# Designs tried in a protein design chat: VHH binders against q96fz2. Part 282

Target 1, 269 residues: q96fz2
Amino acid sequence: CGRTSCHLPRDVLTRACAYQDRRGQQRLPEWRDPDKYCPSYNKSPQSNSPVLLSRLHFEKDADSSERIIAPMRWGLVPSWFKESDPSKLQFNTTNCRSDTVMEKRSFKVPLGKGRRCVVLADGFYEWQRCQGTNQRQPYFIYFPQIKTEKSGSIGAADSPENWEKVWDNWRLLTMAGIFDCWEPPEGGDVLYSYTIITVDSCKGLSDIHHRMPAILDGEEAVSKWLDFGEVSTQEALKLIHPTENITFHAVSSVVNNSRNNTPECLAPV
Below, E stands for the ipSAE of ESMFold2; O stands for the ipSAE of OpenDDE; V2 stands for 0.75 times the mean of E and O plus 0.25 times the DockQ between their complexes.

## First folded at step 14 (VHH)

Design BD2 (framework vhh_8pnl_2; at its last look DockQ between E and O 0.01; V2 from the best seeds 0.00; counts 0 for: pae E 15.9 > 2, unsure alone 64.7 < 65, placed apart)
Fold by OpenDDE, look of step 14:
Structure BD2 (fold): chain B 269 residues (1-269), chain A 120 residues (1-120)
Amino acid sequence: as target 1 above (269 residues)
Amino acid sequence: QGQLVESGGGLVQPGGSLRLSCADAGSTFSDYDMGWYRQAPGKERELVARIYIGGTTKYADFVKGRFTISRDNAKSTLYLQMNSLKPEDTAMYYCARGYRWGSSPTFDYWGQGTRVTVSA
């Protein structure tokens, strides 16, 4: 996964992340550093994206079922990194393969500390290799959306006409991530950064791409992944697997340029 | 939901200029796509211009380079610079905020509008 969309306004995004804590109380996640949130139809690595994480990461003795929403840098910078510039990292940390997560120090160490997060997105983009051509067809991949009475029976944005109505109650894609905290050697603000865990693609997506983000489908999966106080690493990792509960449609080549930030990136062609 | 308040409308001669402003009282102005619409008497409301969160702009065909949409996120204000105004531009102009843009944009919030009259 090298491109996502996360364009919802902060207020809408917050409401979309409504949850119940362990006591059954309805809550909204509290923001940390909301000013770092930059909505975009076309998010690339090194940009900031909103993630959910347990409040226990910030407050001692906090209820670990409470959630914080925070923009973090896409591309994990390990805490042990000693260079002053994160861009000098010599290995790719945009993604973490599920099969090697425990083999790589950059991911194993923060995971062992319970630094699990849920990366939020409207969806993600993947490019299908066209046989016989050097051209790649981009696809937008997302959760199936619930049919509202107003939107008709739209399980998928199958037409441009129906696309606008789908956003009334958009179900966000929830991807499993690992984050770390890096302190610059020269001082300054702590950098929070994340990697997206990837798995082999499900059967439905296999013709488009062979890998997909580990998607946490449903509130229970999201809650367990976030709750590092109650859920061990071993138990959490059981949540990491391919899911068939996705849909997709072809989009225009507009998304190919990371500078393009318009709804055209998401729109079905 | 933030309140959108339009201003800058008025009476102007053909060939004249106006600058419309739309102030958003909300704190999340920068998170929204914005647009200007107009409605002339007896006509349907029509899109004039849009500006996305990324700064990209789109204009209706009748604009023909005469109008410029812009935004100041620090001031939470949307602008429409209108030059070379024509009598046919006479309408109520509305500011709109949304995040559901597509072939037929859906807006979340509308202002009350500001009246533009172009007459000799």
Scores: ipSAE 0.821, ipTM 0.906, lowest interface PAE 0.5, mean pLDDT 92
Fold by ESMFold2, look of step 14:
Structure BD2 (fold): chain B 269 residues (1-269), chain A 120 residues (1-120)
Amino acid sequence: as target 1 above (269 residues)
Amino acid sequence: QGQLVESGGGLVQPGGSLRLSCADAGSTFSDYDMGWYRQAPGKERELVARIYIGGTTKYADFVKGRFTISRDNAKSTLYLQMNSLKPEDTAMYYCARGYRWGSSPTFDYWGQGTRVTVSA
């Protein structure tokens, strides 16, 4: 998992993240650094994307069930990294395999600190390798969506009003992540960065790719993953598994070039 | 979150040494930027040293290499090794913790302090 779409305007994205706190009260997550949010149909590693995390990471004695939403860099930079340029990391931290997360210092240390986050996207892209060729077929992969009479699928909308209705009610993909906080050696702002945990693909995706992100399906799973004040690392890791509650469609090769930021990137072919 | 408790202060002669400790209980000690501040009678509280989440340290100019800040995350304890003490180092010493986020980092939780007196 190395490409996502997260294109919604900030206000639409925020409303899609409505949640209930531990007292059952409806809330929206509070933004940090909202001006660093860069919506795009075509996000790649090293770009910023919004994640959810517990308010307890920021405020003494905060209710750990309350959520902050903040843009973070995709590709975890460990707090112990000593070079001045994060691109000089000697290993890939875009993803973290669930079966080795407690063996890799870059991931086990922040996980032990409760640095769990939920990575938000419209969905993610994967490229299916076709047998006997160099050709790859990209797919857009996302939660099944509640269908309206006027919009049967993504890209079926025939007017701006129908397109808005599809995305106004879009169920965002919620992926389990780990984040860390890195202080540049020369000073400056702390860099917040994340990795996406991966698992073996479910049966529905196995013909496309053998790995998938660990998807947190439903508010209980999201709440438990975020709430490091009440949910231990050991219990949180039980949430990490494949899901069959996923759908996909083929897309054109427009998405292959990460500079292409248009609705065509995720349109069905 | 637990309360910060400083210890290790006391009376020392000029040129002497003290090691301050700050104990913090909690599951997230290693998530905090930590710092030592001091306040002499009639003066404003001033930063002495900081240690950030990633381990980078910063010192006030008046430290001039005499103090060393460190942390032991396994024991949830912050330290300040103070060498070559001078009478002007006489103050209440406080440990502090906080997060940085974006461009607005804060140190927002303080201990009760430990007194250091450097007498002639």
Scores: ipSAE 0.000, ipTM 0.155, lowest interface PAE 15.9, mean pLDDT 84
ESMFold2 (binder alone), look of step 14: mean pLDDT 78; pTM 0.789

Design BD3 (framework vhh_8pnl_2; at its last look DockQ between E and O 0.01; V2 from the best seeds 0.00; counts 0 for: pae E 16.2 > 2, unsure alone 64.5 < 65, placed apart)
Fold by OpenDDE, look of step 14:
Structure BD3 (fold): chain B 269 residues (1-269), chain A 120 residues (1-120)
Amino acid sequence: as target 1 above (269 residues)
Amino acid sequence: QGQLVESGGGLVQPGGSLRLSCADAGSTFSDYDMGWYRQAPGKERELVARIYIGGTTKYADFVKGRFTISRDNAKSTLYLQMNSLKPEDTAMYYCARGYRWGSSPYFDYWGQGTRVTVSA
């Protein structure tokens, strides 16, 4: 996963992240550093994206089932990194393979500390290799959305009204991530950064790409992944597997350029 | 939801210029795609211009380079610079915001409008 979309306004995004705590109380996640949130139809590594994490990471004795929403840098910067510039990191931390997560110190250590997060997105992009050509077809991949009475598929929404209803209740993609905290050697603000855990693709996506993000499907999976106070690393890792509960449509080549930030990136061709 | 408040409308001669402003009282102005619409008497509301969160702009065919849409996120304000105005540009102009994608962004919130009259 090297490209996502996360364009919802902060208020809409917050409402879309409504949840129940362990007491069954309906809550909205609280923001940390909301000013760092930059909505985009085309998010690339090194940019900031909103993630969910347990409140216990910030407050001692907090209810670990409570959630915080915070923009973090995509591309994990390990806490031990001693260079002043995160861009000097010599290895790719955009993704973490599920099969080697416990073998790589950069991911194992923060994971062992309970630094689990849920990366939020409208969906993610993946490119299919076309046979016989050097061309790649991009796809937007996302959770199935609630069908409006009149439209059998999101791709078939023929009317503006149908799209409006879909977006009013857009189900965000929830991807399993690991984050770390890095203190710059020269001082300054602590950098929070994340990696997305990847798995082998489900059967439905296998023709598009052989790898996919580990998607946490449903509130229980999301809650367990976030709740490092009650859920061990071993139990949390059981949540990391491919899911078939995903849909996709072909999009234009506009998304190929990371500078393009328009709805055309998401639009079906 | 923040209130959109349009201003800058008025009476102008053909060939004249106006600058419309739309102030968003909300703190999330920068998170929305913005647009200008107009409605002339007895006509349907039509899109004039839009500007996306990424800064990309699109214009209706009738604009023909005469109008410029811009935004100042720090001021939570949308602008429409209108030059070379014509009598046919006479309309109520509305500011709108949206976040819904498809073939075109869909706007879900509108201001009360500002009246533009182009007359000799």
Scores: ipSAE 0.862, ipTM 0.932, lowest interface PAE 0.5, mean pLDDT 93
Fold by ESMFold2, look of step 14:
Structure BD3 (fold): chain B 269 residues (1-269), chain A 120 residues (1-120)
Amino acid sequence: as target 1 above (269 residues)
Amino acid sequence: QGQLVESGGGLVQPGGSLRLSCADAGSTFSDYDMGWYRQAPGKERELVARIYIGGTTKYADFVKGRFTISRDNAKSTLYLQMNSLKPEDTAMYYCARGYRWGSSPYFDYWGQGTRVTVSA
């Protein structure tokens, strides 16, 4: 997974992240650095995207079921990295394979500190290679959406009001991530960065690509992944598996160029 | 997760030295950022020093080179070497384990503290 859409205005995104705490009280996540949120239909590695994490990560004695939302850099920079320039990292940290996560220090160390996050997106893109050609067909991949007479569908929206209704009730894709905090040796702001955990594709996606992000399907899975105060690493890793609760449609090659930030990127073709 | 236990506090004269220790029984000590805080009577708790996983150290401005934070990952122990002690350094000293968000430090585990008293 190397491309996502996360285009909702901040207030719409925040509302889509409504949750219940341990006591069943309805809450919205509290933002950190909201001005760093850069919505786009076409997010790539090194860009900032919003993630959820436990409030306990930065407040002593906080209720670990309470959630913070913050933009972080896609592409984890380990806290132990010694160079001054993150581009000097000798390996790609855009994704983290679930089958080797406890063998790689870049991911094992932050995971052992409970640095688990939920990466938010409208959905993600994957490119299918067709036999006998070097061209690839992009797909937009996302949670199945409940269609009401007021919500419509992506392909059915034909006015600004109908488009707004599609996204007002959109179920955001929730992917399991690991984050770390790196202090540049020359000083300056601490860099917060994440990786997306990947697993083998489910049957439904196997014809498109052999890997998929680890998707956290439902509030129980999201809560357990985030709650490092109550859920051990061993128990959290049981949440990391493929899901069949996913859908997709083909999209235009407009999305191939990451500079294109337009609804056409995710529109069905 | 192990509990943090501070030791090495006591009564010293101005200009003296103390070395504080903080033992962490956890097997993953080397994977955490560590820090020292202090709290004098009637004052708010304040940062003294922090050492990150990457080895970078940070000191409060009032330390002015008098204190040195260090860690021994093999012994799972954090240290604070305090030299040239002043009466203003009288406080309860706490070690902490955790990580940082942004430029602000934060910690998720604290010890019970060790008292340092600097007086003639």
Scores: ipSAE 0.000, ipTM 0.145, lowest interface PAE 16.2, mean pLDDT 84
ESMFold2 (binder alone), look of step 14: mean pLDDT 78; pTM 0.794

Design BD4 (framework vhh_8pnl_2; at its last look DockQ between E and O 0.63; V2 from the best seeds 0.00; counts 0 for: pae E 2.9 > 2, unsure alone 63.5 < 65)
Fold by ESMFold2, look of step 14:
Structure BD4 (fold): chain B 269 residues (1-269), chain A 120 residues (1-120)
Amino acid sequence: as target 1 above (269 residues)
Amino acid sequence: QGQLVESGGGLVQPGGSLRLSCADAGSTFSDYDMGWYRQAPGKERELVARIYIGGTTKYADFVKGRFTISRDNAKSTLYLQMNSLKPEDTAMYYCARGYRWGSRPSFDYWGQGTRVTVSA
């Protein structure tokens, strides 16, 4: 997973993240560093994207079920990194394989500190290698936008007007992540950065790509992943598995160039 | 009342120019795709131009290069430079902000409009 869309304006995104705390009280996540949020139809590594994390990471004795939303750098920079420039990191931390997460110091250490986050997106892009050519077919991959079989909903949009209705109640993709906090040696703001945990693709996606992000499907999974005060690392890792509750459609090659930031990136072809 | 305020409309002769402005004082302007729409008397509201958060623009076919949409995120202001105006451009012009890229307006994402009249 190396490309996402997260294009909703901050206020719309915040409302889409409404949740209940452990007492059953309806809440919105509280923003940190909202000025670093850069909505885009075409996000790539090293960009900032919003993640959810427990308030307990910021406030002593806070209710660990309360959520903060903050933009973080995609590509985890370990807290122990000694160079002044994060681009000098000698290994790629865009993704973290679930089967080796406890073997890699860059991921094991922050995970042991409870530094779990939920990475938000409209959906993600993946490229299917076409047989007989080196060309790749991009797909946009996202949660089904039908909440129940009995609720009316707009399926795949076939025109701009239909997409307007779909975005009114878009269910954000919620991916399991790990974050870390790096203090630059010459001072300045602490850098928050994340990695997306990956798993083997479900059957429905295996023809597109062999890996997928670990998706947290539903509020119970999201709450348990975030709540490092009440949910141990061992229990949290049981949430990390593929899901079949996913859909997709082909998109044009406009998305291939990460400088293209337009709705055509995710529009069906 | 809308949170978008259009200005710059008026009466102009065919071939003339107007610059429309739209101030967005009530939200985070740079997060939104922005657009200009128009509604002629007795007609449905139609897209004129759109500018996306990445700066890419789209124009309705009837514009034919006569209009230019732009935005200034530091001033939270959207513009429409209208040149070579024709009588058929007579309409109420609306600013819209959104994340729903289509031809139909969303609720609570519209200004109150500014009138443009192009008379022979």
Scores: ipSAE 0.456, ipTM 0.752, lowest interface PAE 2.9, mean pLDDT 87
Fold by OpenDDE, look of step 14:
Structure BD4 (fold): chain B 269 residues (1-269), chain A 120 residues (1-120)
Amino acid sequence: as target 1 above (269 residues)
Amino acid sequence: QGQLVESGGGLVQPGGSLRLSCADAGSTFSDYDMGWYRQAPGKERELVARIYIGGTTKYADFVKGRFTISRDNAKSTLYLQMNSLKPEDTAMYYCARGYRWGSRPSFDYWGQGTRVTVSA
């Protein structure tokens, strides 16, 4: 996963992240550093994206089921990194493979500290290789959406008319991530950064791409992943697997350029 | 929900200019796509221009380079510079914000509008 969309306004995004704590109380996540949030139809690595994480990461003795929403840098910068510039990191941390997560120190260490997060997106983009050509067809991949109108059909918005209707109550994609905290050697603000855990693609996506983000489908999966106070690393990792509960549609080549930031990026063609 | 308040409308001669403003007092302005619509008497409301969160702009065909949509996120204000105005531009102009975009623009909130009259 190298491109996502996350364009909802902060207020809409917050409401979309409504949840129940362990007491059954309805809550909205509180923002940390809301000014760092930059909505975009076309998010690339090194940009900031909103993630959910447990309040316990920030407050001692906090209820670990409570959630914070915070923009973090996409591309994990390990806490041990000693260079002053995160861009000097010599290895790619945009993604973490689920099969090697415990083998790589950069991911194992923060994971062991309970630094689990849920990366929020409208969806993610993936490119299908066309046989016989050097051309790649981009796809927007997301949770099936419920049409607000009486059609009762859950599925892909495969038509322009249907596409407009699904945005009334958009279900956000929730991807499993690991984050770390890096203190610059020269001082300054602590950098929070994340990696997206990837798995082998489900059968439905296998023709598009062989890898997909680990998607946490449903409130229980999201809650367990976030709640590092009550859920062990071993138990949390059981949540990391491919899901078939995904839909997709072809989009225009507009998304190929990371500078393009318009609805055309995710609109069906 | 935020409140959009339009201003800058008025009476102008053909060939004249107006600058419309739309202030957003109730929401995070920078998070929304914005647009201008107009409605002439007895006609349907039509899109004039839109500006996305990324700054990209789109114009209706009738604009023909005469109008410029812009935004100041620091001021939470949307603008429409209208030059070379014509009598056919006479309408109520509405500011709108949105984040639901498909084949057709979909806006969530509208202002009350500001009236533009182009007459000799």
Scores: ipSAE 0.820, ipTM 0.904, lowest interface PAE 0.5, mean pLDDT 92
ESMFold2 (binder alone), look of step 14: mean pLDDT 77; pTM 0.786

Design BD5 (framework vhh_8pnl_2; at its last look DockQ between E and O 0.66; V2 from the best seeds 0.00; counts 0 for: pae E 2.3 > 2, unsure alone 60.1 < 65)
Fold by ESMFold2, look of step 14:
Structure BD5 (fold): chain B 269 residues (1-269), chain A 120 residues (1-120)
Amino acid sequence: as target 1 above (269 residues)
Amino acid sequence: QGQLVESGGGLVQPGGSLRLSCADAGSTFSDYDMGWYRQAPGKERELVARIYIGGTTKYADFVKGRFTISRDNAKSTLYLQMNSLKPEDTAMYYCAKDYRWGSSPKFDYWGQGTRVTVSA
């Protein structure tokens, strides 16, 4: 997983993240650093994307079921990193394989501190290798969306009017992530950065790609992953598995160039 | 009332120019795709031009290079420079916020409109 769309305006995105705390109270997540949010149809590593995390990371004695939403850098920068420029990191930390997470210091250490986050996106892109050609077919991959009066599944409809109605109540993709906090040696603000945990792809995606992000399907999974005050690392890792509750459609090659930031990137073809 | 306010319309002779403005009093202007739409009497509202959050623009075929859409995120303002105006450009012009890339947004992010009249 190396490309996502997260294009909703922050007020729309915030409403899509409405949740219940442990007492059953309806809430919206509180923003940290909202001015760092840069919506885009075509997000790549090293860019900022919004994640959810527990308020307990910021406030002693806070209710760990309360959520903060904050932009973080994609590509985890470990707290022990010594260089002044994060791009000098010698490892790729865009993704973290679930089967080796407890072997990699860059991921095991922050995970042991409870630094779990939920990475938000409209969906992600993946490229299918075509047999016998050098071409790769990009797909946009996302949660199935609520049926509308004029549309069944999104895969059957490709008119702009159908997309317009679907975006009114879009169910955001919720991916399991790990984050860390890095203090630049020259000083300045602490850098928050994340990795996305990956798993073997489900059967429905296996023809597209052999890996997928670990998706947290539903509020219970999201709440348990975030709540490091009440849910141990061992219990949280049981949430990390493939899901079949996913859909996709082919998109044009416009998305191949990460500088293209237009709705055409995710439009069905 | 909506948070979008159009201005700059008026009466102009064929071949003339107008510059439309759309001020956004809401927060987060830079988060939205923006567009200009028009509606002539008895006709459906139609797209004139769009500008996406990445800066890319799209124009309706009838524009034929005569109009230029632009935005100033620091001032939360959208513009439409209209040159070489024709009588068929006579319409009410609306700006809209958009995140649903459809040709006909159906939500509360429309302005009140500004009238453009091109007299023969």
Scores: ipSAE 0.541, ipTM 0.789, lowest interface PAE 2.3, mean pLDDT 88
Fold by OpenDDE, look of step 14:
Structure BD5 (fold): chain B 269 residues (1-269), chain A 120 residues (1-120)
Amino acid sequence: as target 1 above (269 residues)
Amino acid sequence: QGQLVESGGGLVQPGGSLRLSCADAGSTFSDYDMGWYRQAPGKERELVARIYIGGTTKYADFVKGRFTISRDNAKSTLYLQMNSLKPEDTAMYYCAKDYRWGSSPKFDYWGQGTRVTVSA
């Protein structure tokens, strides 16, 4: 996964992340560093994206089921990194393979500390290799959306007309991530950064791409992944697997340019 | 969601210019795609111009380079510079903000509008 969409306004995004704590109380996640949030239809590595994480990471004795929403840098910078510039990291930390997560120190160590997060997105992009050509067809991949009663005639969100109606109540994609905290050697603000865990693609996506993000489907999966106070690493890792509960449609080549930031990026063609 | 308040409308002669403003009292102005719509008497509301969160702009065909949409995120204000106005531009102009499909006629919020009258 090298490109996502996360364009919802902060207020809408917050409401979309409504949850119940362990007591069954309805809550909204509190923001940390909301000013760092930049909505975009076309998010690339090294940009900031909103993630959910347990409040216990910030407050001692906090209820670990409570959630914080925070923009973090996409591309994990390990806490041990000693260079002053995160861009000097020589290995790719955009993604973490589920099969090697426990083999790589950069991911194992923060995971062992309970630094689990849920990366939020409208969806993610993948490019299908066309046989016989050097051309790649981009796809937008996302959760199936629930038809609102008012949209009774909306079959698949594969047309512009249907797409407009689907956006009234968009279900966000929730991807499993690991984050770390890096303190710059020269001082300054602590950098929070994340990696997206990837798995082998489900059967439905296998023709598009062989890898997919580990998607946490449903509130229980999200809650367990976030709650590092009650859920062990071993138990959390059981949540990391391919899911068939996704849909996709072809999009235009507009998304190929990371500078393009319009609804056309994720619109069906 | 903050209230959108349009201003800058008025009476102008053909060929004249107006600058419309839309102030958002909300704190999340920069997170929204913004647009100007207009509605003439007895006609349907139509899109005039849109500016996305990325700064890209789109215009209706009838604009033909006469209007410019812009935004100041620091001021939470949307603008429409209208030049070379024509009698057919007479309408109530509305500001709207949205986060949905770029061509959607349905926005999350609309202002009360500002009236533009182009007459000799």
Scores: ipSAE 0.816, ipTM 0.896, lowest interface PAE 0.5, mean pLDDT 90
ESMFold2 (binder alone), look of step 14: mean pLDDT 76; pTM 0.785

